# VH-VL binders against C2 domain-containing protein 3 (C2CD3), part 22

Target 1, 169 residues: C2 domain-containing protein 3 (C2CD3), of Homo sapiens (Human) (q4ac94r1171to1339)
Amino acid sequence: SSGLLDVGLRYRRSPRTAEGVLAARTVSISVQIIRACGLQAAAKALAEREPALQFSATVGVNASVTTHLSFLPQGEQRRTHPVACSFCPEFSHHVEFTCNLVTQHCSGEACFLAELLEFAEVIFAVYHENTKSASDIISIESCKEYLLGVVKVPTKELLIKRSGITGWY
Short names: E, the ipSAE of ESMFold2; O, the ipSAE of OpenDDE; V2, 0.75 times the mean of E and O plus 0.25 times the DockQ between their complexes.

## First folded at step 11 (VH-VL; framework fv_levilimab)

Design s6 (from q4 with light chain Y54W; at its last look DockQ between E and O 0.03; V2 from the best seeds 0.00; counts 0 for: pae E 8.4 > 2, placed apart)
Fold by OpenDDE, look of step 11:
Structure s6 (fold): chain C 169 residues (1-169), chain A 121 residues (1-121), chain B 111 residues (1-111)
Amino acid sequence: as target 1 above (169 residues)
Amino acid sequence: QVQLVQSGGGLVQPGGSLRLSCAASGFTFSNYWMSWVRQAPGKGLEWVSGIYSGGETHYGDSVKGRFTISRDNAKNTVYLQLNSLRAEDTAMYYCAKGSWRYLYSGYFDYWGQGTLVTVSS
Amino acid sequence: DIQLTQSPSSVSVSVGERVTIDCKSSQSVLYSSNNYLNWYQQKPGQAPQLLIYWASTRESGVPDRFSGSGSGTDFTLTISSLQAEDAAVYYCQQWYSTPYTFGQGTKLEIK
């Protein structure tokens, strides 16, 4: 069995007229996180080696999704808000990434965004935050997170096809 | 308070293996990016490897295929398995904590005390 | 890989004087408004200590005499008034992309 991650990607060019010569050189890529399914199976599988997840695998997971564009710094990774106690959470979340139309490679050669997108991937990771492992209910820092699954999707596929990624679990 | 206590290392012959450990305390270990950085005697710093909470791993080119980073979140410990060791792997190895939780963090706010690995015939 | 080159490799300065250390990146480490560049101090026999992150943000506990500036490919660490305890090796480091890389280091000695 595999999970389903429903995501979308939109390419938006914002022509800003007067103030931003820079705006003419950038585009916004919007990544949409809509829904994740199959989290129970993922949690159960993980619970086989992590007993702390047995309860959550039964009643529901607290899920969040991270998103990363492969050609951007890792530090630009974004995370959805957590959806509590669900095996099929709906996030209805979108992240905007400002991208330069032209970048420079280490070689000094100019690289166009179109070329980057042709070979780029969007990386999604689904996490569970285990509140039962928290020593302090008041402290969010005491909560442990667990990876339920990861999927890497070619950007070109997301631009062409409708949402719906399977096999992330 | 945040503490990183390292163990392992020592003297090994070329082609040998070692396992380094870094025990963390004072923070929610599982939520942070952890890294290993090494420093050859009298030389500069070199990032070796990093591991995220979910097990995603990254390696420097010089150690790919030979070194393996792992973590045990239940024990709040990050490991570095050193295989097929070479003389050029001789260095002080530091474990380092990423500063920001839940995300990749490439700036290291806390460091272990270091463990020396010497590869010599 | 992104290469960082520091200058000078070594410098000797008297207490109270201003010191500047430069770091040049082989490619831009700027995205949006964030520079993925850090500075570390390493004293003899000790592990490195974080001084500056995001090119210009001072780590907690770091004296005000330390400051970072620059953007894109050119960065500078400045010590406005050198103190005796500032004798150390200083490193810039990028985390724009893996593998993370360090400059070769700048050895700061006190005259």
Scores: ipSAE 0.607, ipTM 0.861, lowest interface PAE 0.8, mean pLDDT 90
Fold by ESMFold2, look of step 11:
Structure s6 (fold): chain C 169 residues (1-169), chain A 121 residues (1-121), chain B 111 residues (1-111)
Amino acid sequence: as target 1 above (169 residues)
Amino acid sequence: QVQLVQSGGGLVQPGGSLRLSCAASGFTFSNYWMSWVRQAPGKGLEWVSGIYSGGETHYGDSVKGRFTISRDNAKNTVYLQLNSLRAEDTAMYYCAKGSWRYLYSGYFDYWGQGTLVTVSS
Amino acid sequence: DIQLTQSPSSVSVSVGERVTIDCKSSQSVLYSSNNYLNWYQQKPGQAPQLLIYWASTRESGVPDRFSGSGSGTDFTLTISSLQAEDAAVYYCQQWYSTPYTFGQGTKLEIK
C-alpha cells in the first residue's frame, strides 16, 4: 500500500502585479502542502529493513516534506517543519517559487517558462526523521532521515487550468 | 491562417455606448492575449486594453472605468464595450493578437482590419 | 507610464539611401537580458505590421534591410538601401509594463 499527499499548485503573480510589469516578466508558482495520510504502511515497510524504525512504525512518524520544481537547481528545494508522531500529519505549509517568464539562451533566442512547464514536475519527498539525544550522539551514529515516499505532480495542467491543480496524490 | 475579423463600429452620440467584436480563427484563441489599439484620425497608435488567456484585464489610463474588455473562448471572440463615449474616443479601433501563450502578452503579430467609431452630435 | 519619444518626426529620403529612426524610452525596458521593445510599420490605409521584436529580431518575412539595435532606453531602427515600398509611418512600442505605449510615429517619405 502507499500513502497520499494533499497538495495544491497554482500560478500566483507577485505583489507588484498592479502595475502589470510582473505579468510581462515574472510569475510565482505557489505550492501548498496541506496534509498526508497512510504513512503507517510506508513506515512498516521500511521497518522490515531498518530496525530503528520499529517503534516509529507502531507509534507515529516525524514527517516532513521537501518540495522541488524539476527545472530549478536543487538549492531551490524547500522543506516543511516536521510534524511529530503522526501517520496523518497536517502541514498547512506554503512555498513559493518565483520564475522569470522569459530568459535568454546563449545563442540569443528566448526560452519561455511555458516550454519548461510542459514537461516539468513538482517533486514531493516525504521523510521520517529521528531526533537523537546528546548521549546517543556519542555512539558515533548520526540522526537519520528515512524516505517514506515520493509524489510527482506534472505542471503541464497549469498551462490550461486557471484555478490551478489541487487534490490527493 | 490567422484571421481577426472585426465588427460593431459606427456613429454614436456623446455619452452613448457601443460594443466592438473581434472574431478569431487559425489559432488556439483561448491560449492567447488579445488587445485593442486605437488610432484617432491623423494621429498615432494608442494601446487601449488587453486581456490575458486567464481573463485578467488591463486598460489604458484614458479609457479606464469606461471601457470593458472581455472574451468568449467558446466563440473565439474578444469584445470591447465602450461606455460614456466622448468626442476624443473617435478613432479606428484595431484588435491585435499577442504572440505568446498563457501568461505572456508578447508582441502584436496579427492585427484585425480596423473598425471605425465616430462620436459626434 | 513609460513614454517613448521617436526622432525624427518625419523624414524624406531617396531610394537607395539609409534611414535611421531613434526611439528613446523614459525608463529602461530591459529585463533579464531581454529588451521589451518592438517596431511596427503602418502603410497608408492599412493596419500596423510587426517588423522587429525583442529590439533586434526580425519578424518572419521582413526584408534583411530592416534592422533594430539598442538596449535599455535607446533604440534604433535602420533601413538600409531604402525602397519605394518602405514609405510608411514607423512606431516603436514597449511591452515592458502596462499600459503598453507607442512612440508618436516617424513618417518616412520617398523623394
Scores: ipSAE 0.014, ipTM 0.598, lowest interface PAE 8.4, mean pLDDT 83
ESMFold2 (binder alone), look of step 11: mean pLDDT 92; pTM 0.946

## First folded at step 12 (VH-VL; framework fv_levilimab)

Design t1 (from q4 with heavy chain E56L L103T; at its last look DockQ between E and O 0.05; V2 from the best seeds 0.00; counts 0 for: pae E 10.9 > 2, placed apart)
Fold by ESMFold2, look of step 12:
Structure t1 (fold): chain C 169 residues (1-169), chain A 121 residues (1-121), chain B 111 residues (1-111)
Amino acid sequence: as target 1 above (169 residues)
Amino acid sequence: QVQLVQSGGGLVQPGGSLRLSCAASGFTFSNYWMSWVRQAPGKGLEWVSGIYSGGLTHYGDSVKGRFTISRDNAKNTVYLQLNSLRAEDTAMYYCAKGSWRYTYSGYFDYWGQGTLVTVSS
Amino acid sequence: DIQLTQSPSSVSVSVGERVTIDCKSSQSVLYSSNNYLNWYQQKPGQAPQLLIYYASTRESGVPDRFSGSGSGTDFTLTISSLQAEDAAVYYCQQWYSTPYTFGQGTKLEIK
């Protein structure tokens, strides 16, 4: 809701492996998570209801980002390592999502991928991770993470732009 | 009107095989993932397997390596091949349609009538 | 794997009463403000029917007396003003990750 993410999305075809034809039909969506900004406003807004965020909202959050493709199971999400104590973290993180796509409706893999990308989104969730001292490790509440914001980037522009999608969201 | 019509059940001995079929109509079959869910007599529901429209498959832990899910988009039909059957596989098997296009996630909005599989000596 | 535990295992109530059924998940099924938890109704001799998805969204055609609530790991199905036709087994189901799992079921009997 508050803040911005600088991300890049790119479509990549997987080379055929020694195992044969099945591997040749895989598609990878390459996602770069470059940096974020505006996280102080997000942390302050959340701190109105989450007292544990009051300190972090003044000094910096331990930000990490999960990335999920809308057509994959939720457990296939990927996560960056946290960047400590910052409101404008630099992640410089690269993730890839691979799936096997076949269809009788479309005669080619590009056509079916196009139908998937037409309606899909990459969903980014930005968290503050509570990294506490040894005295806090014993408490379950000291391990809690806090959702700072969600960014959804439609993938349909990958159908038009061969260089991919980059920018702030 | 979405319809899922199942067939292929029956009585088999332990170690035997069966092939279950689920014929679909009323929706664009090739766009949706399909699943099998089973229910042992007097017991609860267990998700068995799912297949994405692109052919990617998933299996529950109890059936991995023994069951194979497949689909024929030209016939609007999903299949479950049951191999190395055990007494514990005795159940009503339901075919279920995923609710979301182009995904192997989601909730099951339409179910078939069920097909009984009995495994006994 | 994500385990779902329902309570109670069975309940017997009269027409017009209110009942609640709880479902506890072994891990959070919350992502991006959505809870990946559903409720199904299975009447005797029938296949299951979708009742509620995303923890609280009622499927089309489901009566207003059915409602879902909860978040993260703790969920509740509430049935107000029970009807005789509500006699069924109710299941929660997570779709956060494969393998998708169901609760053990709650049998609702009408006196």
Scores: ipSAE 0.006, ipTM 0.551, lowest interface PAE 10.9, mean pLDDT 80
Fold by OpenDDE, look of step 12:
Structure t1 (fold): chain C 169 residues (1-169), chain A 121 residues (1-121), chain B 111 residues (1-111)
Amino acid sequence: as target 1 above (169 residues)
Amino acid sequence: QVQLVQSGGGLVQPGGSLRLSCAASGFTFSNYWMSWVRQAPGKGLEWVSGIYSGGLTHYGDSVKGRFTISRDNAKNTVYLQLNSLRAEDTAMYYCAKGSWRYTYSGYFDYWGQGTLVTVSS
Amino acid sequence: DIQLTQSPSSVSVSVGERVTIDCKSSQSVLYSSNNYLNWYQQKPGQAPQLLIYYASTRESGVPDRFSGSGSGTDFTLTISSLQAEDAAVYYCQQWYSTPYTFGQGTKLEIK
């Protein structure tokens, strides 16, 4: 993969009460997806294997970013809106993940969020949606997606830095 | 209608290799998470591998480093390359379709007919 | 990895009777009010078929006699009135996290 993604991660304490003891308190992990750059190189590389991407590799990609916390269910993955026809898309997207402060291990022992964050990561995947390959403008199902790149950001610094984690990855 | 048609498999010696194929039709293949699930003779189901619509891959621990899942969206086909095969890899292998577009989908609404892989000396 | 344990491993029941199959997970598969637990039916010589997803939602075309319940770590598949065609092996499956895992299966036979 090629290119860079500008992101921000913040730990926000926003306690919520739930019925269960383990789910009684939650916090939020805030993720900012700001912008990407250098996506043309990735698109060109893919276009060598996929001729349908030749046009996009020249003109611009329709980029969207998926976000997943490694310790959350995959079904909780979120995605930005696509930014059309750009190799340097500006997303300015904000996502919040609700996290339980305490989870339960297989042994029945409690696991604190801090323990998870020490070894966890936020996984970003940048995709191109090929609109030219879509024969039907009306049907979203006709669109094809291509992976341009993946970024993994460790969350361990959230335990130390009050300001969060920011930068290009 | 959705169809998953499998091919490949067969008898192979330990240490050998096979490539399984699953041809999809009746849906926009490139938009869906695809998986392989295997079942040893007389045993239960075991998830083997999955590949995201965009190409991210996941593997069960028992096959990591030996198996490779891939897809050709132009051919509407998902593949499973089986290398360094062991006797315990003997199983019926199924391809399975994720239910939702553009996301991980861990419930499989359609399955292939299965392909038998037998690893024996 | 999340382990799923089903009970019973096998059961023989007469037509018209109620059947319950339990599935216990080694950790909670509940998040944001969704249980990442599915149920499949596998008839002899066939591929598995999806019955229930998100613990309690029936797949399209599945008869009303099939129902799923439970939350967190304890789940149950219920067949309210067993039919002859329901003879099969039933599996629970979690997709809370990879690797996805299945229960060991419950073989349901018709008396």
Scores: ipSAE 0.598, ipTM 0.866, lowest interface PAE 0.8, mean pLDDT 91
ESMFold2 (binder alone), look of step 12: mean pLDDT 92; pTM 0.943

Design t2 (from q4 with heavy chain E56Y L103A; at its last look DockQ between E and O 0.03; V2 from the best seeds 0.00; counts 0 for: pae O 7.5 > 2, placed apart)
Fold by ESMFold2, look of step 12:
Structure t2 (fold): chain C 169 residues (1-169), chain A 121 residues (1-121), chain B 111 residues (1-111)
Amino acid sequence: as target 1 above (169 residues)
Amino acid sequence: QVQLVQSGGGLVQPGGSLRLSCAASGFTFSNYWMSWVRQAPGKGLEWVSGIYSGGYTHYGDSVKGRFTISRDNAKNTVYLQLNSLRAEDTAMYYCAKGSWRYAYSGYFDYWGQGTLVTVSS
Amino acid sequence: DIQLTQSPSSVSVSVGERVTIDCKSSQSVLYSSNNYLNWYQQKPGQAPQLLIYYASTRESGVPDRFSGSGSGTDFTLTISSLQAEDAAVYYCQQWYSTPYTFGQGTKLEIK
């Protein structure tokens, strides 16, 4: 009971920078959030329990997308700008997650990025955002965003595909 | 003012089930990560589970597969369903609120009063 | 899982004195200049209270006598001028990755 999200994932070794050697031991997981479609069905389903969504479920949602990589700290999630009044928004948003090639534990065991990617996911959450802050309502913060859906894209194919992963989910 | 009011604890036999509730007020509930943290009598804190709006969930290893976290945004309430209970699940269970600043917040700025769950014959 | 080890396990000190509590992580909790480590205070019979997040940032309303320091794997909570109400158990906690984990606690007694 959700629409589709068009995304791309790519594994990319960090180029050398003026900052020096530290950047050479890291790689980037590039995440592209291209567009979504079919959001009206999600908005209508949610509007059955959320009266504030009745208008948006008819005319279009103000969609934004968060993304995070499952083995990184969840406070490092990223968010697109909202795209106004659409059930098929185009985001054209690009995010880079910097990862260490090797993580060393206190036990002396090394953990390679490839081992993390085998079981990891990129998690996308699609929200509808109100166009303005809560109106003049006493001391109660109004709910100003609504979750439309969640998409999880496994990262294991990055271990195999040089061009990365792309498509609708 | 932020308040988290818990209910649903009690005495239960091994293998039994129980549902804990945590009713929230004083903030926009649907925007916040909610967690359960437990503390066995005389012992330290153990993170049990967390949930963000709309159902993405996380579990500690000791409870995965037996406990289920859920939320009802219309009632501003988070739940913990405890199934297949064991004696080692005996603890004070705290509901905790994550920070709005970080959507999957792992630091807990407000805590409920605690609900005791006792698993014994 | 990331294991956190606190030291000392218990300490007894007088009002007005300085105390330090250490927390050592089994692996780094640093990412993008942020240390994903928190400190909590739990007084007898009460729920825990957040003192410090991101290793060194005091939560609103926490007195200046509480400070956090450290990075990567080694962290310290310092209480610079103890007061009687500071008697509690102190926990460090990581939120770098799930499952989130706590240190075993440090009991601070006054007298």
Scores: ipSAE 0.119, ipTM 0.679, lowest interface PAE 5.5, mean pLDDT 82
Fold by OpenDDE, look of step 12:
Structure t2 (fold): chain C 169 residues (1-169), chain A 121 residues (1-121), chain B 111 residues (1-111)
Amino acid sequence: as target 1 above (169 residues)
Amino acid sequence: QVQLVQSGGGLVQPGGSLRLSCAASGFTFSNYWMSWVRQAPGKGLEWVSGIYSGGYTHYGDSVKGRFTISRDNAKNTVYLQLNSLRAEDTAMYYCAKGSWRYAYSGYFDYWGQGTLVTVSS
Amino acid sequence: DIQLTQSPSSVSVSVGERVTIDCKSSQSVLYSSNNYLNWYQQKPGQAPQLLIYYASTRESGVPDRFSGSGSGTDFTLTISSLQAEDAAVYYCQQWYSTPYTFGQGTKLEIK
């Protein structure tokens, strides 16, 4: 897509209050989803093949963002609240993913988080939902969720930068 | 079909309290912004309050601190607790549904039938 | 708070005639090409009914004779050919910011 997503990734201490060895064996990857821009172009492109999006492509999309760390289970995926009727939604959303410092591969060998982060990605997917209440009853098609774009941010820089990763993607 | 059925209201003395209810059906209630709008006899419309979730509430200045909007999503019902009522609170109170899911939708596509609140000595 | 002022306060018009109702906002309700201004119709003894949202988009089921126009601070509701059933009070309403506010209303009577 032609849009951009403003995000921040940071390495943080585990938010868990659990004492002992388990707490020491986890860290938190903090993900901040700040805002998006340029979503109209993406919406217009989709509207070419989805007539139900014609109105939203003109007026504004109802955007939400999913976040997933590539090395974590799909169940750990998080989602922002929707921001209605905007091509430049401001989410100001913060999520934290608890990560084990040491995991085991299928082979049984220990794998350090650093090794995972070297090749891992944070995957952001921006969705639009047609939330017009009248259409919810009349047409299932108008209630579809549409993928506006996907952003993948490599996590390798977290190994180098103490300040984390920030910027538009 | 979307329906908003109101109840409560009535005659109350100044300083008294009332609780209004609005039962919703025909849509996923928990996903929508709900509002109360009132209309004094022979007068225009005044937005009173809105609620998306329990943590996101808004009030008009004339009722702030006295009225409380709440909702029970399990019962598909929005409430308006009216405390410290004044004569100027006399009005027909309408519940109204926001048009968009997951949004503070400020245009209202469905309205309740109204509930009359009369504050008089 | 954003104040909305409608004009006229009342008007009497014959069936078939064109009617225009104006709504002026104390500040712009325009953002990113969208005007956060709606129009409602309230018939006697009834709850208000949505006619127009985003200044110019007709709600589903609203007759074509109703149209909204304007941008920024000046808006107009037009009924191209008045029908007997159009007798009502019409309100503009902004939702650019809370608190949401309404115009004082325009009473439309049929001659």
Scores: ipSAE 0.016, ipTM 0.615, lowest interface PAE 7.5, mean pLDDT 89
ESMFold2 (binder alone), look of step 12: mean pLDDT 92; pTM 0.946

Design t3 (from q4 with heavy chain E56M T57E; at its last look DockQ between E and O 0.31; V2 from the best seeds 0.00; counts 0 for: pae E 4.1 > 2)
Fold by ESMFold2, look of step 12:
Structure t3 (fold): chain C 169 residues (1-169), chain A 121 residues (1-121), chain B 111 residues (1-111)
Amino acid sequence: as target 1 above (169 residues)
Amino acid sequence: QVQLVQSGGGLVQPGGSLRLSCAASGFTFSNYWMSWVRQAPGKGLEWVSGIYSGGMEHYGDSVKGRFTISRDNAKNTVYLQLNSLRAEDTAMYYCAKGSWRYLYSGYFDYWGQGTLVTVSS
Amino acid sequence: DIQLTQSPSSVSVSVGERVTIDCKSSQSVLYSSNNYLNWYQQKPGQAPQLLIYYASTRESGVPDRFSGSGSGTDFTLTISSLQAEDAAVYYCQQWYSTPYTFGQGTKLEIK
């Protein structure tokens, strides 16, 4: 319940292109997933209902983090590799989400993306991955992942802060 | 072996309420996005609601504010609470499972058999 | 919201023939290299069944006579050698953004 995730968010325009810009332009939302801590409490809470987690709740979890930008399709989520046997994993992982701008005669070049960022969020889900994930040849249930927590970081500050957003959540 | 067993439908007066249930088995329920899709008699399919494995809820415009989706991962069950029912809500309601490989998924690989809800005076 | 329009609304064909069903989206459902469009089959009295996802990938257990193609706004489901059990209603569905939406359906009948 008390777990924390150290992340950074940045907003960047696409680099200059030889084609020019009038047909379409792209913007990148860069997400850095640095580390987590406090995962033992979440693991112990899950172990009360799931005996298979008792060992991991004692020695460390195999943590991985999925990342999704709320206005993009669900299939565009990204995932870190698991960091084995830790309650304070260091991920040092970076993902980018390419976003299209919308241009209208009366509204300006970036108006639609700004509307999305005002209400959007980056959603992080932290999972423990079971050591038997590679053995799911005969059963769907052999894919054992356990949700440790969810972190949501609003994107609206990207409209204001040129250096981005960093910190613990 | 994946099964979605639905219950809770029936005949209700306009303005009434019902609760639909969908009990899941054969997969690790807590890892999957779950949705409700409805089909009015003789009509096409309409996505109604979905719930993220971490409990975050999404709704179609026609039911927002009246329907509530929820899940109980300990019981492997997803629910749809239908309030302020209207004649237009008369439909077969299907429970559907998304893919485990996404945080939440919009393609539905397994479906329940459906539960009929009839809203009539 | 993204609107999907299927054509034809219905079709009646003989076993062994090729059938095509089109789905046109009101806006692109392509992001990066992925088309967020699915196809479902619904036989009489049954729940829908997933046939194709990501526009062209067949779901496990779906016969290879079913194929999907297209990109962006224009998509096609093809049944290359129709069988009697293929009589059903077929739906396209986008999952680019919520609310997810379905086409109005195409009824396939066997002569």
Scores: ipSAE 0.249, ipTM 0.692, lowest interface PAE 4.1, mean pLDDT 81
Fold by OpenDDE, look of step 12:
Structure t3 (fold): chain C 169 residues (1-169), chain A 121 residues (1-121), chain B 111 residues (1-111)
Amino acid sequence: as target 1 above (169 residues)
Amino acid sequence: QVQLVQSGGGLVQPGGSLRLSCAASGFTFSNYWMSWVRQAPGKGLEWVSGIYSGGMEHYGDSVKGRFTISRDNAKNTVYLQLNSLRAEDTAMYYCAKGSWRYLYSGYFDYWGQGTLVTVSS
Amino acid sequence: DIQLTQSPSSVSVSVGERVTIDCKSSQSVLYSSNNYLNWYQQKPGQAPQLLIYYASTRESGVPDRFSGSGSGTDFTLTISSLQAEDAAVYYCQQWYSTPYTFGQGTKLEIK
């Protein structure tokens, strides 16, 4: 619920081999997840409710960031590698989302990506992986995740800015 | 083996509140997102709410602002707090497990036995 | 929201016969070669059970007579040879986006 995330968004056009009218052209939305800061406050807030986080709230969180484009399937979200034991993690992570230029409306009419981007957003969620709560060091299945914060960045500026969207959120 | 055991529910007046519980076992609960799906008597299925392993919440439009999904990973339990109940909220409520760990998983491979909620004057 | 419409709403079929249930989505649920559509079976007095996910992949333990096909907006659940125990209501469900939505259901009865 606190902290800031440094991100960059860029719009790139990418040609694809035509497998029908709708699949003929795609673009790539490039997302850079650079760094975060101020994650200790979020960790401490959670630690009030989750005693297992007391240690991490003191020494550092194991942070990863999920990225989701609001108009894409949730199953297509991507995640950064975890950065261990830091309240100011440096991710330097680059993700690309392939998007169709034309999609289908609920009405059956064509919808252009530009129309989607007008109202879309990129959703970032910062998670802590609590390794101290893991009962099995060998199995990743024993790890627990905690949501530290969520950032939503509107994509409408991608329609007008060639340089993309950058900054702290 | 995976098990989802539900509790709570019952008869309540319009405007009243209930809390549903779903206790999970047989899998690493904290790694999966959980959902609630309801079914009005003689009707179809309606997705109500979902909560990611980290606590991100999602709701159907019909219940936004009235229902709250939560989870206690230490107890392997997902909850649904039903407030400001209406007659149209009368339904069998199911908890459902997302199939994949660490991800939003919108196909549900295991379901609870269901809990009946009846809202009536 | 994505709406799913199933057809037929109900059907009565004899044992051994082929059954097809259609599901149409108001918009495409296809992305990156994956169709975000599932099929469930709900027998009387029971919770739903997953049959098919990603439009065509059978869940473990599901008999081979069940199959899913289709892509984009049009999907079909097929039972190649109906058995008596297949009497149930079948639902399609999308998870392309929240809120997740279900078809209205198809009631399959055995003659």
Scores: ipSAE 0.560, ipTM 0.863, lowest interface PAE 0.8, mean pLDDT 91
ESMFold2 (binder alone), look of step 12: mean pLDDT 91; pTM 0.940

